# Designs tried in a protein design chat: miniprotein binders against q53ft3. Part 112

Target 1, 195 residues: q53ft3
Amino acid sequence: MFGCLVAGRLVQTAAQQVAEDKFVFDLPDYESINHVVVFMLGTIPFPEGMGGSVYFSYPDSNGMPVWQLLGFVTNGKPSAIFKISGLKSGEGSQHPFGAMNIVRTPSVAQIGISVELLDSMAQQTPVGNAAVSSVDSFTQFTQKMLDNFYNFASSFAVSQAQMTPSPSEMFIPANVVLKWYENFQRRLAQNPLFW
Key: E = the ipSAE of ESMFold2; O = the ipSAE of OpenDDE; V2 = 0.75 times the mean of E and O plus 0.25 times the DockQ between their complexes.

## First folded at step 12 (miniprotein)

Design D10
Fold by ESMFold2-Fast, scan of step 12:
Structure D10 (fold): chain B 195 residues (1-195), chain A 83 residues (1-83)
Amino acid sequence: as target 1 above (195 residues)
Amino acid sequence: SPIQEEFEKLMERAEYYFEWAEQYYELGDKEYALLFFEFAARLFRKAAELAKKNNDPESYKEAIEYAEEAQKYAEEIQKELEK
């Protein structure tokens, strides 16, 4: 149902389901990540009155996860860009040795998505400054990329609907998402300004 | 009182979403602006209901007026997005 993207890395479209309404993506080597994009795959909308709360988690000094609410995705806002660089710097600043490479080991952070009633989502507040400005170059580029994906996905869905006279449900196969990402990456490599 | 503290927490959370909705609208993110104005309206309405149960007409009026304002902005943005 969801995708997760980090600039310069392969898109993830296979979330690990932790509970009926909870999904996670692993973010290895998260210390190098400044922004994370979370988006819906476009074919399975949230039920009426529901949406997704997006959380970020990293291991503390004892290896225990520290969860922070980043924001939301909904049928009306199916993609969001979050800045996470500022959220993990506080832990390092509290340790005299934390600024040195010799005490840093590779670790895995997580993006969590909890499917909730909109009323429940409203009862929480996101961490300040996690959401990014729409005016910066990274945000504009990412929006263009997501627009390209949704246009591709919707075109495919229409084609499938035309082939099946009375479909009970519509889905985008995982291979179609991968194909889109590969084609987008290929075109970007050939001409960075094609978007 | 515990009820007054709950009212104040709801109002503070609603104001948080109202302010962020204005910021997203200024940044051109109308979808998030809409979502956050809707959240603000919901929270202001919850605060109003709490004030009503506590026989606090001044707090009720304040919360309901903010709820109506947030709802009005949400409806205006919804119309912009439908075009």
Scores: ipSAE 0.403, ipTM 0.789, lowest interface PAE 2.5, mean pLDDT 74

Design D11
Fold by ESMFold2-Fast, scan of step 12:
Structure D11 (fold): chain B 195 residues (1-195), chain A 83 residues (1-83)
Amino acid sequence: as target 1 above (195 residues)
Amino acid sequence: SPIQEEFEKLMERAEYYFEWAELYYELGDKEYALLFFEFAARLFRKAAELAKKNNDPESYKEAIEYAEEAQKYAEEIQKELEK
């Protein structure tokens, strides 16, 4: 359903489902992370009137999570970039993950996604310094990276008519995601401006 | 009154989303601008309903006018995204 990306790290496309409407990604060594991208994988949209609230948490000195609302993803806005540097000393926001009992390692943060009604999402306010920006060079880079991934993955997709075993469905092999990631990272390492 | 306090809280949150929508639009993030103008319109409409129940026609008019303004901006951005 969702993906999570940090510059210089393996893209995550398999969130841990912790409740019917709640999904989590782990972010190890989060102190080195400035920005996080959250995106929808694009095959299954949210039901009409629903979207995803995106939260960030880090463990406090007692190992207890401190959750903050970063923003939203919706069918109309299926990807967003959040700045998380500078959020680690603030107060926690109201969040739907309060009943979760997770024992955490001190250096692992999390991104949480809660599927909610749009009316419910409108009643909450994201932390201001996590706002997405289209003029940010990192935002432009990430948008182009997502476009590159889609184009690459699409080049390996086959139509239902070309799939003899199950002609009613399209498939994108899991290996295509790994091939894209490896190719993109290799090119980025050679020239960060190649895109 | 509790109803007046709820009205003010809704108006303040709606104004927050309206301001962020304008900022995102200026930054070129039209999808977020659209979403936040829609959030602002929804909250202004909720405030208008509270004013109506509280027999406050002045606050009702104010909230409806802001809701219509937010909706107008959302519709304009939707057209831009459709190209």
Scores: ipSAE 0.067, ipTM 0.591, lowest interface PAE 6.9, mean pLDDT 74

Design D12
Fold by ESMFold2-Fast, scan of step 12:
Structure D12 (fold): chain B 195 residues (1-195), chain A 83 residues (1-83)
Amino acid sequence: as target 1 above (195 residues)
Amino acid sequence: SPIQEEFEKLMERAEYYFEWAEKYYEYGDKEYALLFFEFAARLFRKAAELAKKNNDPESYKEAIEYAEEAQKYAEEIQKELEK
């Protein structure tokens, strides 16, 4: 039903089902992970009025899991990007994975997905940093996109010193815009988190 | 007092979702904006029902007005996403 992606790693599409409504992905070497993408595979939609609460868990100093609510996925929003690099402070959320409090390997974290009623999902708030992260990620993406466009386009500027005697103004051929768009789209298709 | 504390907590949670819905909308994430406005509306409606049971017409009016505003934004975004 679900997939989990970390930039530079193989995508995971085989979640461990630990209850009828609960799914888990293991994240080895989580200290090197900044962002995680959680998404629906598109095969099975959520029942009407339901969605998925996405949790992150890491082992504390005693190997006990600390669960934090990151956010949500729904039929209307089937994928989300979460920042986890700041979530090792030890503050845990109220969570439905209480029965999964077992001592774990120190370097392995987990993503948990709990299928819940939308009304129940609304009664909790994500960890502040995680909720802000998807907006921050979009802002970063937009800034990287603009930087990429400017750098790419400026490499084709006709008013660069060798192309005009008086470079008082910059001019960029129209087809350079199309070339940038195609290159950026290709990069996104190959790795959505390349920025 | 305990009922009033529960009301305040619902209002604060609803305001959290309302503010983040606005922010997602500004950044072009209309799907999350819709979800969060729906969450805000649900929570404001819960607060309104609590105020109604507590015979507090001022709190009821405040909560229902915010619920209607969140619902209006959710419906507008849903129309943008559909067609």
Scores: ipSAE 0.401, ipTM 0.793, lowest interface PAE 2.8, mean pLDDT 77

Design D13
Fold by ESMFold2-Fast, scan of step 12:
Structure D13 (fold): chain B 195 residues (1-195), chain A 83 residues (1-83)
Amino acid sequence: as target 1 above (195 residues)
Amino acid sequence: SPIQEEFEKLMERAEYYFEWAEKYYEWGDKEYALLFFEFAARLFRKAAELAKKNNDPESYKEAIEYAEEAQKYAEEIQKELEK
């Protein structure tokens, strides 16, 4: 039903269903994550009048989960970008996961999605420091994706002298990757909505 | 009174959503702006009902005016998204 995307990581589309109305994604090494995208898969919409409340849980210094409400996804707003790098340690908001809180490995965080009535969602207050502009967040995500791709691709670069002819293998010159990266960054800086 | 305290909490939460809706709209996130203006309108209407129950016509008018303003912005954004 849901997907979760972090720049530089594999997209997750298989949430763990922990209750009829509750879904969870694990985020290992969350200290390196600045933003998270939560989105609905195109297969199943929410029932009319319902949506999803999106929570973030990180382990405190004792391994206890601290849940915070980040925001919402709905049929009219099926994806949302959240900034998690600025969230306060040890501070939690009210959340529907209640007794589902359990001690976690210190480096693993979670995204939780609770399917709720729109009227119930309106009664909750997201943490303000998780809010970001979608344009700025897309720009930042795109830059990080480009950085990850460039770094990954160039880590495999070999000089022409080290190449062995093989018709079944493809090679991309490092200068081509550099040129693409520079061009895309320039375009993104000029107009972050060009894609 | 307890009902006055609940009214103030609803107004504060509605204003929170209204302000964030304005920020999201300014940032170009029209879908999120629409959602938050709708949430603000719902909460202002709930506050208005409490003011009516508390026989406070001044607070009722204030809450209704804000609810109508939030609803107006939501309708304008919905029209923008339909194109």
Scores: ipSAE 0.300, ipTM 0.745, lowest interface PAE 3.7, mean pLDDT 78

Design D14
Fold by ESMFold2-Fast, scan of step 12:
Structure D14 (fold): chain B 195 residues (1-195), chain A 83 residues (1-83)
Amino acid sequence: as target 1 above (195 residues)
Amino acid sequence: SPIQEEFEKLMERAEYYFEWAEKYYEFGDKEYALLFFEFAARLFRKAAELAKKNNDPESYKEAIEYAEEAQKYAEEIQKELEK
């Protein structure tokens, strides 16, 4: 299981499963998004020898999806931050999603996760510099993202105890959020580029 | 030959991962450094297998030596992460 976070938006933890090994998150109003965080929820690890290839897709001027490989998440690397603000033009990369999304959709992008053998992942090449940025600005941005994620998830649990449930309800174990936040914060303090 | 072309592409991809592994290690992203050194080692070993099939002992030796170097770095980083 996977999560997707954009600063200032509801965290998504319910990916749409489009195949046994393929998961998708929708990103509406994607032109306002600079960075996206993809992470494993920590409850279900990848099987031995497997990991996830992370893709970004946006509609071109004809409404056709353009897929690009951003990077990877694995049991040893269960979260990553990707810069997507520079990727909304030019050519797409090779990808395992095919022509699944052929409908015109001018304002919605997607994050795709393909569960693959590590050997298969090694045969691919992520788009250059998608995750590379200035150390200082990246550290400040990452701290804001972590604070936003933790505070939002914690406050949602409290609010849900008081209000009528909505169709888009989110339930995250508080202990998992806390453990992820503490681990990531500790590593970020040691080096801002650890991801 | 087709086998030589495939060998060269595997070596280029392995070098890509090796260089990015070094960069991530320098930046302190040891988890990505480990992953990319492991990818480099796998690709160098596949290149070595092609060189062996192509009866090219010089290319085989070169690819194996790079694979061993990448594997050594991966093992060192794995130990750092265990601490």
Scores: ipSAE 0.169, ipTM 0.644, lowest interface PAE 5.4, mean pLDDT 75

Design D15
Fold by ESMFold2-Fast, scan of step 12:
Structure D15 (fold): chain B 195 residues (1-195), chain A 83 residues (1-83)
Amino acid sequence: as target 1 above (195 residues)
Amino acid sequence: SPIQEEFEKLMERAEYYFEWAEKYYERGDKEYALLFFEFAARLFRKAAELAKKNNDPESYKEAIEYAEEAQKYAEEIQKELEK
């Protein structure tokens, strides 16, 4: 249902389901992470009146998680960029993961998503300035997504000499993908909100 | 009283969402602005119900006026997003 992206890393699309309404992504080497993006995959919407509360946790000196509410994703706002640099100290917010006795390795943080009624979500307040929506942050995120897509797509490219006759398979020349990528980057540089 | 304490907590939480809704709108994040104004309106209405139970018509009126203001902004933003 959800995806998680960190700049310079492979996108994660397979969250660990730890309860009927709770999902977790592991973030190894979290001390090097400045921003994390959480998004819905777009295939299954939230039921009417529901959304997702997004939490960040890091392990304390005993390996116990310290949870903080970052913000929300909903059908109307299916993706959000969160700045997590600077959140590793201070008090944790109220969180639905408190009853889960999870001990983590010292270098691994987590993103947690709790599916909740919108009324329930409104009873909590996110840590200030965690969610970012500046044009620069959006441009950076979009550039990383483009890089990820191009690298993924190009990993399946084959030369003309390696193609076998196969009427049920479609092939797109790598140059077409590269041209699209370059044109999209150019358009993004001129106007980050062109799409 | 416990009712008065809960009223104050709801008003404080609603004001938090109202202020952040304005900030998100100013930044161009209309989807979050809409969500947060809706949260503010819900919380102000819950505060109003507590004021009514506490026989405090002044606090009730204040909470309802803020709820209506937040709801109005939410409806205006929803119309912008539907264009």
Scores: ipSAE 0.238, ipTM 0.692, lowest interface PAE 4.0, mean pLDDT 75

Design D16
Fold by ESMFold2-Fast, scan of step 12:
Structure D16 (fold): chain B 195 residues (1-195), chain A 83 residues (1-83)
Amino acid sequence: as target 1 above (195 residues)
Amino acid sequence: SPIQEEFEKLMERAEYYFEWAEKYYEKGDKEYALLFFEFAARLFRKAAELAKKNNDPESYKEAIEYAEEAQKYAEEIQKELEK
């Protein structure tokens, strides 16, 4: 359903489902993370009128989770980049993960995705400055093109054993596409506006 | 009254999304700008319904006018993205 990418790390595409409408990704060693990319895989869209609220949670000094709303993903906006380096000492915001107030292992953060009606999503307010904004059209175009290409490629990825060979087609290992995406994403993240 | 307090909170939240929609549009994130203008319009319409329930035609008119403005911007951006 969803993917989560941190520059320099393996992409995660298997979220842990913690409720019918709630999914989480673990982010170990979160103190070293500046940005997180959250995206939808191209195979399964949200039902009409629904989208996903994206939350970031980190353990405070007592190991208690502190949840903050970062933003949203929808069928119209299926990927987003969030800068989380400035949020690790923030206070918690209103969140649908209240039942998950448990003490967690230090240095492991989470990205949470809550599937909600658009009306419900509109009732919540993201923390300021979490969503990365481009300062020019080139950056926006580049990010959108990169996301579209990766989502398209990954949505059609199959194991080599499941491929039907065609002599008129060339195949590229998904890992090569992923490595290119990760390298390019890391380079985007290293510009002064994203670090 | 509780209804007036809820109206004010809806208007504040709608205004928040409207302002952020303008900022995202200015920065070139048209998809987020569209989403946030749609959120603003939805919240302004909810505020209008609440004002109507509270027999407050002045607040109703204000909320509807803002909802229509937000919806107009959303439609313009959607047309831009469809091209």
Scores: ipSAE 0.081, ipTM 0.580, lowest interface PAE 6.3, mean pLDDT 75

Design D17
Fold by ESMFold2-Fast, scan of step 12:
Structure D17 (fold): chain B 195 residues (1-195), chain A 83 residues (1-83)
Amino acid sequence: as target 1 above (195 residues)
Amino acid sequence: SPIQEEFEKLMERAEYYFEWAEKYYEQGDKEYALLFFEFAARLFRKAAELAKKNNDPESYKEAIEYAEEAQKYAEEIQKELEK
């Protein structure tokens, strides 16, 4: 249902479903990540009156997960860009114990998506540091990426649907996503200013 | 009082969404602006109901006026998106 994109990494479209209403993406080497894009794949909409709350989790100094609300995705707003760099532990010592030297080890962060009632979503506020980039070009770029992916995948999915014998299956071949990503990366490498 | 504190928290949360809705609209993100104005309107209405229950007509009027303002902006953006 969801996709997750980090610049310079392969797009993830296979979220781990950890509950009926909860989905998780793993983000290894999260210290190098500044922004994360979360988007709906466009095939299955949220039920009326529902949306997705997007959370970010990283391990604290004791290895315990710290979950923070980044924002939302909905049928009307199916993609969003979140800045997570300011949310990562160890971005300078802000404690009185700033003189302590802490050995850093890489760990895995997570993006979590919780399907919730819109009324419940409104009862929470996203963390300030997760504000969407103010660069209009970046917002437009994300929308163009989503449009490009949808058009490409839809065209190919029609061909695959004609080959599929079972009507109960929801099937998007992994190679469709890979081909889209490779084409996008190729265009970006040839002309970084194309977006 | 606990009801007064809850009212103030709802008003602050609604103001947060209202301000972010304006910011998203300025950035051209009309879909997010719409969502956040709708959130603001909902929260202002919840605050108004608390003020009504607390027999505080001044706070009720303030909250309902902000709710109506947020709703008007949401409706205006909805019309822009439907064209």
Scores: ipSAE 0.253, ipTM 0.704, lowest interface PAE 3.9, mean pLDDT 73

Design D18
Fold by ESMFold2-Fast, scan of step 12:
Structure D18 (fold): chain B 195 residues (1-195), chain A 83 residues (1-83)
Amino acid sequence: as target 1 above (195 residues)
Amino acid sequence: SPIQEEFEKLMERAERYFEWAEKYYELGDKEYALLFFEFAARLFRKAAELAKKNNDPESYKEAIEYAEEAQKYAEEIQKELEK
């Protein structure tokens, strides 16, 4: 139902379902993350009167999760960008994850999504200024992420004449990466929420 | 009183959502602006019901006026998004 994106990383579209109404994404090496995008895949809408509360958690010094409410996604607002860089030493929020046994490692944070009634969502308040969201902001962020990935991948390009056979390594032609990048750019320009 | 304390908490939370709705609208995020004005309206209406139960007509009037203002902005943004 949901996707999670961090600039320079593979997009996640397979959330771990930890309860009927609760989903989590793992964020390894979270100390290097500044922004996270959470979005609906567009296949199944929320039932009428419901939406998703988006939480961020990191492990404290004892490995216990500290949950903070970042904001919301709804049928009317199916994607949002959150800045988490300032939250890794923040205070915990009231949250619905309770005493759930969600597997934690010291270097892995989580994004949690709790499906709730809109009336219940209104009774909570997100941590200040975590959400950075508009369609234009999302498109701009995604463009920068794509540029970063393409530049990174291109930095490893070598001519075919310089290749040494390596059975433990696979190669992808650079122009295949370029074609993917151009196709994604085109589709994003036509509909920022196509993905 | 417990009712007065709950009323004040609802009013404070509603005001926060109202302010955030205005901020997101200015940033061009009409979807969040709409959601947060709707949240503000819901919370102001809950506060009004508490004021009514507490026989406090002044607080009731103020909460209802804010709820109607938030609802008006939500409806205007909804129309903008439908165009």
Scores: ipSAE 0.320, ipTM 0.755, lowest interface PAE 3.1, mean pLDDT 77

Design D19 (at its last look DockQ between E and O 0.62; V2 from the best seeds 0.00; counts 0 for: pae E 1.7 > 1.5)
Fold by ESMFold2, look of step 13:
Structure D19 (fold): chain B 195 residues (1-195), chain A 83 residues (1-83)
Amino acid sequence: as target 1 above (195 residues)
Amino acid sequence: SPIQEEFEKLMERAEWYFEWAEKYYELGDKEYALLFFEFAARLFRKAAELAKKNNDPESYKEAIEYAEEAQKYAEEIQKELEK
């Protein structure tokens, strides 16, 4: 349902589902991360009247998680970029994850997504410095993410002669990724906020 | 009173969303601006209902006027996104 992307890392598309309505991505080596992209994969939309509250968690000096509300994703805003570099010493906020008794490594940060009613989401206040702070920063992060994703996918490209049989795996031709990349770049240059 | 305290907190939160909606709009993030204006409108309407329960027509009028303003901005942004 969700993806999580950090520049220079593999995109994560297999969230740990910790409850029917709660999903988590682990972020090892979180001190090196400045921005994170959270997005819907597009296969399953939120039910009508619902959306996703997005949280960042990091371990405090005792290894206990400190959760902060970054913002939201919804059917109308299916992806968002969050700056987390300034949040690693911030105060915790009210959050829905602690009551689930989730067993986690206390030395890693996490992105949590809680599927909630829009009315419930409105009752929360995100950390005001979590979003991209300017169009230039947003464009730069988006371009770096795009380059990273393209370079990663391209590094696994093989010719038809080098392909081996794989049982029931799905494949995407490499030129589809390139075409998507070129189209996205063109549109981004025209209007950095077309999406 | 508890009802007045809750009203004031809802108004403060709604105003926070309204201000940030304007900032996101200026940054060109129209989809997030739309979401935040919609959240502001929801919160202003909740505050108006509390003012009505508290028999405070002045606060009711203020909250509903802000809710309508937020909703108007949301509707304008929605039209822009549909182009």
Scores: ipSAE 0.562, ipTM 0.852, lowest interface PAE 1.7, mean pLDDT 79
Fold by OpenDDE base, look of step 13:
Structure D19 (fold): chain B 195 residues (1-195), chain A 83 residues (1-83)
Amino acid sequence: as target 1 above (195 residues)
Amino acid sequence: SPIQEEFEKLMERAEWYFEWAEKYYELGDKEYALLFFEFAARLFRKAAELAKKNNDPESYKEAIEYAEEAQKYAEEIQKELEK
């Protein structure tokens, strides 16, 4: 349902589903990451009246996870870019991932997405500086990320004749990725700050 | 009263989302602006319902007026996004 992009890194399309309504991406070497893009894959929309709360988790000085609400994704806002580099000193907030003992290495942060009712999401307050609001940050990040994603996705493209049955794996049709890319480019052209 | 306190918290949060919506709209992020106006509207409506339960018609009127304003902006942005 979700993808995660880091500039200069491979796209993550395989979130760990830790609960029916919760998804987690691991971000190794998170200290070098400035921005993260969270996006819907376009395969499955949110149910009506629902969206996703996007959280960032990093280990504090004691090695305990600190979770912060970055923002939201919805059917109407299917992608968002977040600045995480300045969040490392923030206080933790209430989060839906608290009961999950995710084994973390000190250098690995996490992006968590919780599928929630829009009414519940509205009652939350994201950290103020997480959403990227500058055109400059976007311009530097977006083109490189898009190219990286396209290259990554295309590298895994196989014909149907070449596919081997793997019931344990989820497949994304290439046309879905292409459609996503085209939509992203269109939206970017219309509004460089749409995400 | 606990109801009054909850009402005030809702109004404060709704106002915050309203202001952020305006900011994001100015920055060109219409989708996020839309989302936050919708959040503001939801919260103002919730506040209005609390005021109604608390037999406070003045607070009810205020909350409803803000909810309508937020909803209006959301609808306008939605129309812009559909063009």
Scores: ipSAE 0.435, ipTM 0.793, lowest interface PAE 1.1, mean pLDDT 82
Fold by ESMFold2-Fast, scan of step 12:
Structure D19 (fold): chain B 195 residues (1-195), chain A 83 residues (1-83)
Amino acid sequence: as target 1 above (195 residues)
Amino acid sequence: SPIQEEFEKLMERAEWYFEWAEKYYELGDKEYALLFFEFAARLFRKAAELAKKNNDPESYKEAIEYAEEAQKYAEEIQKELEK
């Protein structure tokens, strides 16, 4: 139902379902990640009155996962960018050498998506580092770029689902992403405000 | 009192969503602005219910006024997105 994208990495579209209403993506080498994009695939919408709470977890000093709310995805807002660079192990303290004397084995962080009623989603606020603190045109540009990508990918996924014996299975061919990128670059060169 | 502490937490959470809704609207992210104003309205209404149960008309009035303001903005954005 969901996809997860990190710059420079293969897109993930096969979330691990850990409960009827809970899905996770693994993020190996998470210390190198600044932003994560979470998006809905175009074929299975949320039930009416529901949405997805998006969480991030990393292992603490005892190896226990620390779950933090990043934000939400809904049928009305099916893709979102989250900043996680300030949430990683050792960064919250803001002390330059806080984790320097403790060598930890590189570990895997996770993105979790919990399908919840809107009322339940409102009971928490996203962590501050996941939200932007200032407004700028580049942030708007990035958001519009991701919206354009989502719409393009969703259109292609619907066509694939209609033709496959198992419409619920999701596959995004690598060439779909490449074609979107080439088309977007070409249109942007012709008119930077085309989006 | 415990009920006053719950009221304060609801008001603070609602105000957080209200402020971020305004920021998202200015950024052009109207979908998040709508969602966050709706969350703010829900939380302000819950705070008003607690104030009513606690027989606190001043807190009730404050929470209802904020809920109505958030609801108004949500309705305006919803109409804009329907176009």
Scores: ipSAE 0.465, ipTM 0.804, lowest interface PAE 2.1, mean pLDDT 75
ESMFold2 (binder alone), look of step 13: mean pLDDT 90; pTM 0.898

Design D2
Fold by ESMFold2-Fast, scan of step 12:
Structure D2 (fold): chain B 195 residues (1-195), chain A 83 residues (1-83)
Amino acid sequence: as target 1 above (195 residues)
Amino acid sequence: SPIQEEFEKLMERAEYYFEWAEKYYELGDYEYALLFFEFAARLFRKAAELAKKNNDPESYKEAIEYAEEAQKYAEEIQKELEK
């Protein structure tokens, strides 16, 4: 029913079912992970009125899992990006996995999905810094792409005196590129979807 | 009052989701905006039911008004997403 994706790793589509309504994915070497994507495979929708609460668990110093609510996936929102960096020392949130407190190896975390009534999901709140929208991730990517492009382009800048004359070549003044970069960056900060 | 304390917690949680729905809407994440407005509406309705059982008509009206506002935004977003 579910998939889990981490950048640079093979996608997982075979969650371990630990109860009728509960599924887990293992995340080895989770300390190197900043974000995880959880998504529905699209073949089996949630029953009407139900959705999935997404939890993150890491082993504490005694190997006991500490579960935190990251957010939700639903038929209307079948994929979500979660930031897990910075959660490793936080307090656990209320979770339905209860007796799944099994001693774990220090480098293996888990993503847990609990299929619940939407009404029950609404009674919980995600940890404050875990949820990130696709727009937030896209904005971050776009900003990095802008920085990379500007730095790359500016590394080839030459004065007019150093240019090889060519009547068929077009040249863009570096100042125009800089003005575009500044304008785009300003607009992106005001509204990530301005373009 | 334990009932009043429960009412206040429901209202605070509903306001949390309402504010996050507005944020996601501003960011263009309409699916999460819809979900969170729906969560806000559900929680405001639960608060209203609690106020009704506690014979508190002022709290009931307040919670219902917020629930209707959240539900209205949810319906508008749902309608746009279905286009």
Scores: ipSAE 0.232, ipTM 0.708, lowest interface PAE 4.5, mean pLDDT 76

